# Miniprotein binders against D-amino-acid oxidase (daao-1): the designs that were tried, part 34

Target 1, 310 residues: D-amino-acid oxidase (daao-1), of Caenorhabditis briggsae (a8xj44)
Amino acid sequence: IQERIPDSVVTIIAEKFSPNTTSDVAAGLIEPYLCDDDVDRVISWTKSTIQRIQEYMNEGNPGAESQEQSGYWLQSVKSVPKWLEVMKNVKILTGNELKMVAKRPEHKFGIFYTTWYLEPTPYIKWESDKFLKNGGKIKNSKIQKIEDVEKEFGLFDVILNCTGIGARHLIGDNEVFPTRGQILKVKCPSVKHFFIDDQFYALLNDTTITLGGTADRHQWDRTINPKISEKIFQENCKNIPSLRSAQVISSHVDLRPSRVTVRLEAEPDSKVIHNNGHGGSGITLHWGCALECVELVKKVLAGKPGISKI
Short names: E, the ipSAE of ESMFold2; O, the ipSAE of OpenDDE; V2, 0.75 times the mean of E and O plus 0.25 times the DockQ between their complexes.

## First folded at step 23 (miniprotein)

Design BB4 (from BB2 with R70Q; at its last look DockQ between E and O 0.80; V2 from the best seeds 0.00; counts 0 for: pae O 14.0 > 1.5, pTM O .726 < .8)
Fold by ESMFold2, look of step 23:
Structure BB4 (fold): chain B 310 residues (1-310), chain A 103 residues (1-103)
Amino acid sequence: as target 1 above (310 residues)
Amino acid sequence: STEQAEDMIKRAHELMQEAKDLINKGDPFRAYRILYKAERLMQDAKEIATRGSPDIVERLIKTAEEILSQALLLIEWWMPELARLMLKEAQELVDEARKILES
């Protein structure tokens, strides 16, 4: 909002901030889920995010020089989705190439591609520092209902809802639900490519590898299950034998804010704009959705009555 | 009541068939929306079956629900054809459960 509406005053209100958020644990690989009925819209959001990452890299920020990652997607039934058109070096594996990387009978088709990734904590700091430098304000508060915002902090021209699964209680968005995922963080410098199959994945961060994973729709339990962590490790070792020597660092549970469709809209007859329900694609879609929010803010502000009445 | 559970799984079966047809027509997101409704019906049917259906029926409904949940995840991951294959298995389990309930 600050960058595209220069006379704006923006306040962020959240119970938790980085590095203590769920987003700080994410792997950060750019790969969209099917999360909207308009596939071209999802692709457009992904392109906008890639452009923002390129801005981050062009400024020479720490860790920005290595924001590309290549790897393999192995499949039991062939799928070549349209979003691959925005990726680099896309190659459908030949029979001989597949034999060299396949580790299971169900690895019957393969795609190699290059995408981008984003280390969440440094990137969020970069965006937050720019926000504060431009006069942005941050308030640490737990808001139980959206109407309490104005009771506690005063009147605002527009209120943006980006609350994840908290939107169920905050504004009654019962279409958002958790998809529980458990991941394992390891160190294994010898692994140079991400590896994804129908059930498991290994995604590279700068110094760690995120091993996943589980996906349990409508499950709220945040308790780490050690048997699941062991399964994630052992099954990824079958895909990537080098992982057997990995140093295990930590396990994490993530409740992804899943929704049948991403909610990016203005509330009718209201100053509330929703940008929520991105599921497992929050990082991939974040900038494209933010740019659409700017346009929604402009429309809400333009609809205000009576400026010229004196 | 068992009549409610039987009607719910019958409706879920119909929605799964509709979703399979949509996948064949190249409309996986609409199939996803339809299957989400089927998932809710199967969850509700499972709750009712826990209260008063034979244990075998409850287990069949639970297994079909789990397979349906996997199909939804596969569509999210851009793998609708694998999801379509999974739906056939879920429909067979629902048909078995309905056969038992009708007896």
Scores: ipSAE 0.453, ipTM 0.771, lowest interface PAE 2.9, mean pLDDT 79
Fold by OpenDDE base, look of step 23:
Structure BB4 (fold): chain B 310 residues (1-310), chain A 103 residues (1-103)
Amino acid sequence: as target 1 above (310 residues)
Amino acid sequence: STEQAEDMIKRAHELMQEAKDLINKGDPFRAYRILYKAERLMQDAKEIATRGSPDIVERLIKTAEEILSQALLLIEWWMPELARLMLKEAQELVDEARKILES
């Protein structure tokens, strides 16, 4: 917003900040999920996000730079997703190549490709620093209802709802539900490629590998299940045998703010704009969605002269 | 109550078929929405079945619901073809449940 609407004063209100947010524990792999939206729209958001990541990389962030990551995606059925068009070094594996990589009978089709990954915490810091330098404000507060925002902080010209799972209570959006994901973070320096199949994934960061995972819809339980952790570990070891030597660092449970359709819209005759329901694709789509939000903000602000409070 | 459950199962089956057709047409997004509705119907049917239906029917409905949930995840992960296969299995279970309810 600040970059595209210079005459704006933006305030972020949140209960929790990095490094204590859901985003801080994400794997950070750029791979879109399908949502109840246009495939081309999702791809467009992804492209925009990739561009922003490239900017992040080009500015140079010593010790916190994101990189390209390559690996294997194996499937039980031949299906070439359209989003591969935004990826690099895409190769459909031949029968012989597949035979070398496959570890399960279900691995009947495979793709090798290159994508990007983010270290979430350093990236969030980078964005936050830019935000603050541009005159942005951050407020720590727990808001119960969206109407309370203006009561507590004064009048705004536009309010953006990005509250994730909290949208159920904040605005009464009952279409938002949690998808519970349990993951492991491990250290295994010998692993150099990501590996994703129908059920399990190993995704690399700078120092850790995220092993997953589960996706239990409508599950609110944040408690780590040790049996699930063991399953995640053992099954990923089948795919990548070298993981047997991995050091388990931590387990995490994330409640992904899921919705049938990503809610990126302005309320009619309102100054409230929603940007929610990204599920597991929050990092992948975040910048593209933000750009679209800017356009919605501009529409809401149409005809209002001067500095806008957002 | 049994008739209501049967009707719900029938409707869920129809939605699953429609979703499969949409996947075949290359529209997994619309298929996802339809399957989400089917899943809700199956949940409702399960609740009704627990009140008066045979245990076998309840188990079939529960299993079909679980498969539907998995199919939704596969669509989310850009694997609609695999989802289609799972939907076929779910439909078979639903059909079996219907036959039992009709007997």
Scores: ipSAE 0.000, ipTM 0.188, lowest interface PAE 14.0, mean pLDDT 79
ESMFold2 (binder alone), look of step 23: mean pLDDT 82; pTM 0.813

Design BB5 (from BB2 with T63E R70Y; at its last look DockQ between E and O 0.86; V2 from the best seeds 0.00; counts 0 for: pae O 8.7 > 1.5)
Fold by ESMFold2, look of step 23:
Structure BB5 (fold): chain B 310 residues (1-310), chain A 103 residues (1-103)
Amino acid sequence: as target 1 above (310 residues)
Amino acid sequence: STEQAEDMIKRAHELMQEAKDLINKGDPFRAYRILYKAERLMQDAKEIATRGSPDIVERLIKEAEEILSYALLLIEWWMPELARLMLKEAQELVDEARKILES
């Protein structure tokens, strides 16, 4: 909002900030999921996010000299989604090429492509530093009700709700639900390509590899299951044999804030705007959705008396 | 009651068929929205079956619900054709459970 609405004063209110957020443990690979009936809109959001990552890379930030990553998506049933058109080096594997990379009988179709990835913690720091430098304010607080924001922190012209699963309690959005995912982080510098099939994935970060995973819709349990971690590791070793020598670092469980549709809207006749329910594509879509939030904020502000100087 | 579970899985089966038709027409997002309703019905039927249905019916409902949940994820991952195949399997399990309940 600061960048696109001059003279705005923006305050972020959260219980937790980086490096201790859900986003800080994400793998950060740019790949959209189907979250809207307008496929071109999802593609546009993805393009906007890629452009923001390129800005991050071009500023010479630590670890940002190249954020491109290539790898394989192997499938049991053919799918060539339209979003691949924004990726680089897309190659549908021929029969001989597939034979060279397939590791299982169900690997019957394959796509090689180059995408981008985003290291969450340094990226969030980069965005946060810019926010603070431009006069943004941060408040560390746990808010029980959206109405309490103004009681505790004063009046705001617009309130943006980006609370994830917390929206169930904060505003009563019972359409948001958790999708439980368990992942394993390992170190294995010899692995140079991501590898995804119908059930398992290995996604590369700067110094670690995120092995996954599970996606259990409507599951609230945050307890790490060691049997699941072992299965994730062993099955990824079948896909990428060099992982057998990997150093296992940690396991994580996160509850992704899933919704039937992403909630990107202003409440009718209200100053509350919702941007929530991105599930497993929060990083992939974040900048594009943020840009749409700017347009919603402009509409809310245009409807208010006395906002002529903004 | 088991009659409620039977009605729920019957309705879920119908919704799965509508979703398969929508996938064939190239409208996977609308199929996803319909399958979300089917998922809720199967979850409710599973809870009812745990409390009093024959063990084999409870198992069939659990397996069908798991496959349906996977189909929803596959649509999110842009793999609607694989999801359609999974829905066929889920429908077969529901049909087996319904046959037992009708006897």
Scores: ipSAE 0.451, ipTM 0.768, lowest interface PAE 2.9, mean pLDDT 78
Fold by OpenDDE base, look of step 23:
Structure BB5 (fold): chain B 310 residues (1-310), chain A 103 residues (1-103)
Amino acid sequence: as target 1 above (310 residues)
Amino acid sequence: STEQAEDMIKRAHELMQEAKDLINKGDPFRAYRILYKAERLMQDAKEIATRGSPDIVERLIKEAEEILSYALLLIEWWMPELARLMLKEAQELVDEARKILES
């Protein structure tokens, strides 16, 4: 917003901030989900996000822990997803190549490609620093209802809802539900490629590998299930035998704010704009969605010259 | 209550079939929405079945629900063809549950 609407004063209100947010523990792999939205729209958001990540990488910030990552995606059926068009070094595996990589009878089709991974914590810091430098404000507060925002912080020209799972309570959006994901973070220096199949995934960061995972819809339980952790570990070891020597560092449970459709819209005759329901694709889609939000903000601000409070 | 569960299961089966057809037509987005409705119906049916139906029916419904959840995930991951295969399995379980309820 600040970059595209220079005559704006933006305030972020949140209960928790990095490094204490769900985003801080994300794997950071750029891979889009369908999310019951237009495929081209999702791809567009992804492209925009990739561009922003490239910008982040090019600035050469100390601690810019973002790189390209390559690996294998194996499937039970032959299907070439459209989103491969935004990836690099795409190769459909031949039968012989597949035989060398496949570890399960279900692995009947495979692709190799290069994508990007993003360390979320340093990235969030980078964005936050820019935000603050540009005159942005951050307020730590727990808001119960969206209507209370202006009561507590004064009048705004536009209010953006990005509250994730909290949208159920904040605005009464009952279409938002949690998708529980349990993951493991491990250290295994010998693993150099990601490996994703129909059920399990190993995703690389700079120092750890994220092993997953589960996607239990409508599950609110944040408690780590050790049996699930063991299953995640053992099954990923089948796919990548070298993982047997891995050191388990931590387990995490995330409740992904899920919807049937991503809610990116302005309320009619309202200054409230929603940007929610991204599920597990929050990192992949975040910048693309933000750009679309800017356009919605501009529409809401149409006819209101001067400095806008957002 | 048993009749209600049967009706819900029947409707879920119909939705699964419709979703499969949509996937075959290259419309996984619409299939996703339909499957989401089917999953909700199966959840409701499970709750009803626990009050008066044989234990096996509850187990079948639960298993079908789990498969539906997985099918939804597969669509999200751009694998609608695999989702279609999972839906076939779910339909078989639902059919078995219906037969038991009708007996």
Scores: ipSAE 0.007, ipTM 0.229, lowest interface PAE 8.7, mean pLDDT 78
ESMFold2 (binder alone), look of step 23: mean pLDDT 82; pTM 0.814

Design BB6 (from Z6 with D63K R67E R80M R90E; at its last look DockQ between E and O 0.63; V2 from the best seeds 0.00; counts 0 for: pae O 14.3 > 1.5, pTM O .710 < .8)
Fold by ESMFold2, look of step 23:
Formats: C-alpha cells, structure tokens, sequence
Structure BB6 (fold): chain B 310 residues (1-310), chain A 104 residues (1-104)
C-alpha cells in the first residue's frame, strides 16, 4: 500500500521478522495451487507476483542472478492444469522421454516446465528495506486480539490482518487450519532439475535443495520427526538417485495457514481487511493479493467496504 | 452416541458421492468445498466412535477413510481432481463397510 497510496503511513506489527520466519525456510518456487474457485484470479495473482520478482531481479540484488529453474512433474493420473500457461518451456513428455525420467510404476505421465524461484530471505530484505526507506515503520509485538492494536500502538485508519494461522485466535477465523509440512535441506550440486511427483518433491535453491514432503491437514505438532525426515530423504533418493551422496544440512517443520478459500476481503462495518489463508502458495500469490488489498483499502477509506469474491 | 456417528457417516458418504459427480461434471472446485464438509463430519464421527467404545474395526475403518478423504482434498488443491476422484472410491468403500457393521 505504501507504493500505491501516497502519503500513507504504514506500520508493520509482528512477533517475528526475517530471517526467523516460516517464509525464510521455504523453497521459493513460483507455483500456484488452488486456493480460490476463480482460476483466472489465481493466475492473475501469480502473474503480478512474477512481475514484482522481475523488478527485483532487474535491480541486480544479491541472490537475483539465478531466478529460473526447470524440472519434472510426474503423475499417476494425467492432469494438465490451466496455471501451466504462466510457466515457460512447458513440454508434455513423450513415451520415450517419460521412460528416461520415470523412477516408479506410478510415474505414468510427465510434464517438464520452467518456473521462477525466489530466495526468500534476500527478497524479504529487499522489500523491507524499500518499505523502511519510504518511511514505513515496524514494531515487534505479539498481539493477542485485534482490538489491542489501537490500545497499544494508537489509532489507525485501516488495519490489515495478514496473520496466517494466528487468525484463528486473533479474530476467531475457525476456517483457517494448519497443514503441517516437514522438509529437509540438503546440498547436492549435481542435481540440476526440480522433481515433483504425487507425494514427494525436490526443489532447487541457489546452494541447497529442499526435499519434501508431508502435508498433514489439521496437524499442529511443530516437532521434527526424524523418521519422517528419513522417509523424505529415502523416497526422494528413489526419484533422484544422485541424492544418495547429498550432504544433509537441516530439517524444518512449518504449519501452513490453510483455508478452504483465501480470505481477501474487508470486514463488514469495520476498518479491518483480511488477507490470509494462502496455504502453501503464499510466495506465489503475495504481490497479486497485495495489489487487491490496495483496492480494498481505498474502498474502506471512502467509507464503502470492499467485497472479496469467493 | 452411536446413532450420531452413523448419521455423520451417512451424510459424509452422500457428500462424497456428490463431489464425485461434480468432478465428472468438470467442477472440481465445488467438489473441494463439499469434500471439506465431509472431512469435518468424518473427524467428528471418528471421535464419537472412539468415545462410545464402538467395535475397534469401525473406528479403524473411519480413520482410514478420513485419511483418504484428506488426501483427496490435497490432490484437488494440487490440481489433480481425477486422481482425487479415484481415491474417493476407496474412501466410500470403507465408509460402507463401517456403516454395515454399525447396522448389524
């Protein structure tokens, strides 16, 4: 909103900031998944996000020089989603090409494509530095309920709720639930392509590979399970045998803020606007959703609440 | 009560069938919303079956069906509705088996 609403004063309030956030650990691959029943909105949000990432890349920032990667998506049942139109170099594998790549009987259909990826920590720093340079303010605090914001930090014209899984307690959004994901970070420079199948994935970062995955709906346990880490490693080694020589760096668990539909709407009769429930697509959708938030802010300031379509 | 769990299982089975029809009709996104309701019903039915001391095999069937339903929801989120539709057949079979045991 700082860029698109001049003369605004923006304050970010959070308990944790980069580099200690869930987003800092993410792989940063640009890949939409269904979080709203309007496929064209999801694609539009993804395109806007890609455009912002390209602005970041064009400024020559650290970590920007390698922002594209290619790889394989192998499936047991053919699926060619519309969101692939956003990707580059999309190729449906022929029977011979599939035989060269498939590692399991269930790998029956394959798609090769190129997408963008983003090292999260440098990108978040770039956005944060830009925010602060433009007069933005940050405050470190844990807010127990939304009403406390103005008691602790003063009156605001608009309050944006981007709290993710915390929205359950903060505003009683019981439709937000955790989807637990455990990942493993490894170093294996010989691996040059991402690899995704129905259950497991290997996604490339600049110097590491993120191995996943689990996606356990309604699971709150943040404790790393070593047997799950071992399974993630061994199953990815079946898909990519070169990983057997990989150096294991770390394991992580996150609780993705899942919701049946992304909540991007203004609260009726309120100055509160909600932007949460992005699940595992937060990086992919973030800028597009932010641009829609700007339009909702304008409507709230004009005295008419915005309506987020479901 | 056992009667509450039976009703929830019956309703969840109906929702799963409706979702399969919606996927066949080319509307997997509405199927996702309906399956979300079925998932919550199955979670509640599982907890009731556990508390009431119903036969252990019924609770195990309900738990397995709910896990398959959760996976189907994730497959739809990952743009794989045809695979989700196939998995729903297995979940329905487990629900039918649990229902028959309860009616016996």
Amino acid sequence: as target 1 above (310 residues)
Amino acid sequence: STEQAEDMIKRAHELMQEAKDLINKGDPFRAYRILYKAERLMQDAKEIAKRTGDPDIVERLIKTAEEILSRALLLIEWWMPELARLMLKEAQELVDEARKILES
Scores: ipSAE 0.173, ipTM 0.620, lowest interface PAE 5.8, mean pLDDT 74
Fold by OpenDDE base, look of step 23:
Structure BB6 (fold): chain B 310 residues (1-310), chain A 104 residues (1-104)
Amino acid sequence: as target 1 above (310 residues)
Amino acid sequence: STEQAEDMIKRAHELMQEAKDLINKGDPFRAYRILYKAERLMQDAKEIAKRTGDPDIVERLIKTAEEILSRALLLIEWWMPELARLMLKEAQELVDEARKILES
């Protein structure tokens, strides 16, 4: 918003901030999924996000923990997703190539490609620093209802709802539900490629590998299940045998703010704009969605001259 | 009532078929929405079965179908509609079997 609407004063209100947010523990792989929207729209958001990541990488900051990552995506059925068009070095595996990579009877089709990964915490810091430098404000507060925002912080010209799972309480959006994901973070330096199949994934970051995972809809339990952790580990070891030597660092449970459709819209005759329900694709889509939000903000602000409070 | 559960199962089957058709047409997102509705119907049917004292087998079939639907939904979310279609087929078979039991 600040970059595209220069005459704006933006305030972020949140209960928790990095490094204590759901985003901070995300795997950070750029791969579009979990969007009940036009495939082309999702791809567009992804492209925009990739561009922003490239900008982040090009600034050469010592804390820029983002790089290209390559690996294998195996499926039980032949399917070439359209989002591959935004990826690099795409190779549909031949039968012989597949035989070398496949570890299960279900691995009947495979793709090798290059994408990006993003360490969320350093990236969020980078964005936050820019935000603050540009005159943005951050307020630590727990808002119970969206109507309370203006009561507590004064009048706004536009209010953006990006509360994730909190939207159920904040605005009564009962279409938002949690998708519980349990993951493991491990260290295994010998693993150089990601490996994703129908049920399991190993995704690489700078120093750790995220092993997953589950996606239990409507599950609110944040408690780590050791049996699930063991299953995740063992099954990923089948896919990548070298993982047997991995050091388990931590386990995590995330409640992904899921919705049947991503809610990116302005309420009619309202100053409230929703940007929610990204599920597991929050990092992949975040910048594209933000750009679209800017356009919605501009529409809401149409005809209002001067400095806008957002 | 058992009749209500039967109707729900029937409707779920129809929705699954519609979702399958949408996947075949290359619209997995719309299929996802429909499958979500089917999942809800199966959950409701399960609750009815519990209240009415329907045979345990029907409950098990409904539960299994629900689990498969959840997986199918997940696969669609991960841009794997073809695999989701296969799972959907399995769920349909279970629903069909459950229906037969209720009709007997």
Scores: ipSAE 0.000, ipTM 0.173, lowest interface PAE 14.3, mean pLDDT 79
ESMFold2 (binder alone), look of step 23: mean pLDDT 82; pTM 0.819

## First folded at step 24 (miniprotein)

Design CC1 (from W4 with K10E E81Q R98E; at its last look DockQ between E and O 0.91; V2 from the best seeds 0.00; counts 0 for: pae E 2.6 > 1.5)
Fold by OpenDDE base, look of step 24:
Structure CC1 (fold): chain B 310 residues (1-310), chain A 103 residues (1-103)
Amino acid sequence: as target 1 above (310 residues)
Amino acid sequence: STEQAEDMIERAHELMQEAKDLINKGDPFRAYRILYKAERLMQDAKEIATRGSPDIVERLIDTAERILSRALLLIEWWRPQLARLMLKRAQELVDEAEKILES
């Protein structure tokens, strides 16, 4: 918003901030999920996000030298997702190549490709620093209802709802539900490629590997299940035998704010704009969605001269 | 009531079939929307079944619902054909549950 609407004063209100957010523990792999009727829209969001990541990396931020990772995406049934068009070094594995990589009978089809990844914590810091430098404000507060925002912080010209799972309570969006994901963070320097199959994934970060994972729709339990952790570890070890020497660092449970579709819309005759329900694609889509939010903001602000409070 | 559960299960089964057809037609996201409805129905049916149906029916419904949930995820993960296979399994379980309820 600040970058596209110069005459704006933006305030972020949140209960939790980095490094204590769900995003902070995400693997950060750029791979969209099918979360909208318009696949091209999803891909567009992804492209925009990739561009932003490139900007981030070009500024010499941490991870700039390793912004890309390559690896294998194996499947039991052949599928070539459209989002591969935005990836690099895409190769459908030949039979012989697949045999070299396959570790399970279910690995019947495979793709090698290069994608981007984002270390969430330093990235969020980078964005936050820019935000603050540009005159943005951050307020730590738990808002119960969207109506309380203006009561507590004064009048705004536009209010953006990016509350994730909190939208159920904040605005009564009952279409938002959690998808519980449990993951492991491990250290295994010998692993150089990601490995994703129909059930499990090992995704590389700068210093750790994210092993996953579960995806339990409508599950609210935030408690780590040790048995699940063990399963995640063991199954990923089957895919990547070198992981057997990995050091388990931590386990995490995340409730991904899921919807049938991403809710990126302005309420009719309202100053409220929603940007929510990204599920597991939050990082992948974040900048693209943000850009679209800007356009929505501009529409809401149409005809209002002067400095806009957002 | 058991009858309500049966109706819900039947409707869910129909939706699953429709979703499979949509996947075959190359429209996985429409399939997803339909399956989401089916998932809700199955959840409701499960709740009802726990109150008056044989234990086996409850288990079948529960398992089918889980499979359906997985199918939804697989669509999100750009694996609609695998989702279709999962749906087939769910349908089989639902069919079995229906037969028991009708007996």
Scores: ipSAE 0.699, ipTM 0.876, lowest interface PAE 0.8, mean pLDDT 89
Fold by ESMFold2, look of step 24:
Structure CC1 (fold): chain B 310 residues (1-310), chain A 103 residues (1-103)
Amino acid sequence: as target 1 above (310 residues)
Amino acid sequence: STEQAEDMIERAHELMQEAKDLINKGDPFRAYRILYKAERLMQDAKEIATRGSPDIVERLIDTAERILSRALLLIEWWRPQLARLMLKRAQELVDEAEKILES
């Protein structure tokens, strides 16, 4: 908002801030899920996020210029989705190339590609530092109802709801539901490529690898199941044998805020704008969705008597 | 209530068939939206079955719902044809549950 609407006063209200958020644990790989009717809209959001990552690398993190990683997506049934057009070095594996990387009978088709990734904590710090430098305000509070915002902090011209799964309680958005995912963080410097198949994945960060494969729709349980962590580890070792020597660091459960479509809209006759329901694509889509939020904010402000801010 | 659960799983079966047809026609996101409705029906049917249906029927409904949930995830992950194969199995379990309820 600050960058695109000059003279705005922006306050962020949250119970938790980086580095203590669930976003700080995310793997950060740029890979969109199918979350909207309009595939081109999803691609556009992804392109905008990639551009922001490049700005981050140029302006805020000059010592870590490349945030690229390459790897393999192995499939039992061929799929070559349109979003690959935004990736680099896309190659459908030949029969001989597939034989060299396939580890299971169901690995029948493969795609190699290069994408970007984002280390969440330093990126969020970079964005937060810019926010504060531009006069932004941060308030640490647990808000249980939207009405409490104005009771506790005064009136605002626009309220943006980015609360994730909490939107069910905060504003009654019952179309948001959790998708429970359990992941394992390991260290294994010898692994240089991400690896994704129909069931499991290994995604690279700067010093760790995120091993996954659970996704349980409508599951609220935050308890880590050690048997699931062991299965994730062992099955990823089958795909990437060098992981057998990996140092296991931590396990995590995340309740991703899933929705049939991303909710990016202003409420009718209201100052509330929603940007929510990104599921497993929150990092991939965040900047594109933020840019659309700016346009919604402009429309809400234009509908009020008084000062126009653009 | 047993009649309500049977009606819900029959409607979910119909929606799964419609979604499979949409996947074959190249419209996986419309299939996703239809399957989301089927998922909600199966969740409601499972809740009813837990209260008053035979254990075997409840387990068949639960298994079918989990397979349907996996199919939705596969569509999200851009694997609609694999999801279509999973839906065939979910429909078989629903058919089995319905057969038991009828007998």
Scores: ipSAE 0.453, ipTM 0.766, lowest interface PAE 2.6, mean pLDDT 78
ESMFold2 (binder alone), look of step 24: mean pLDDT 82; pTM 0.812

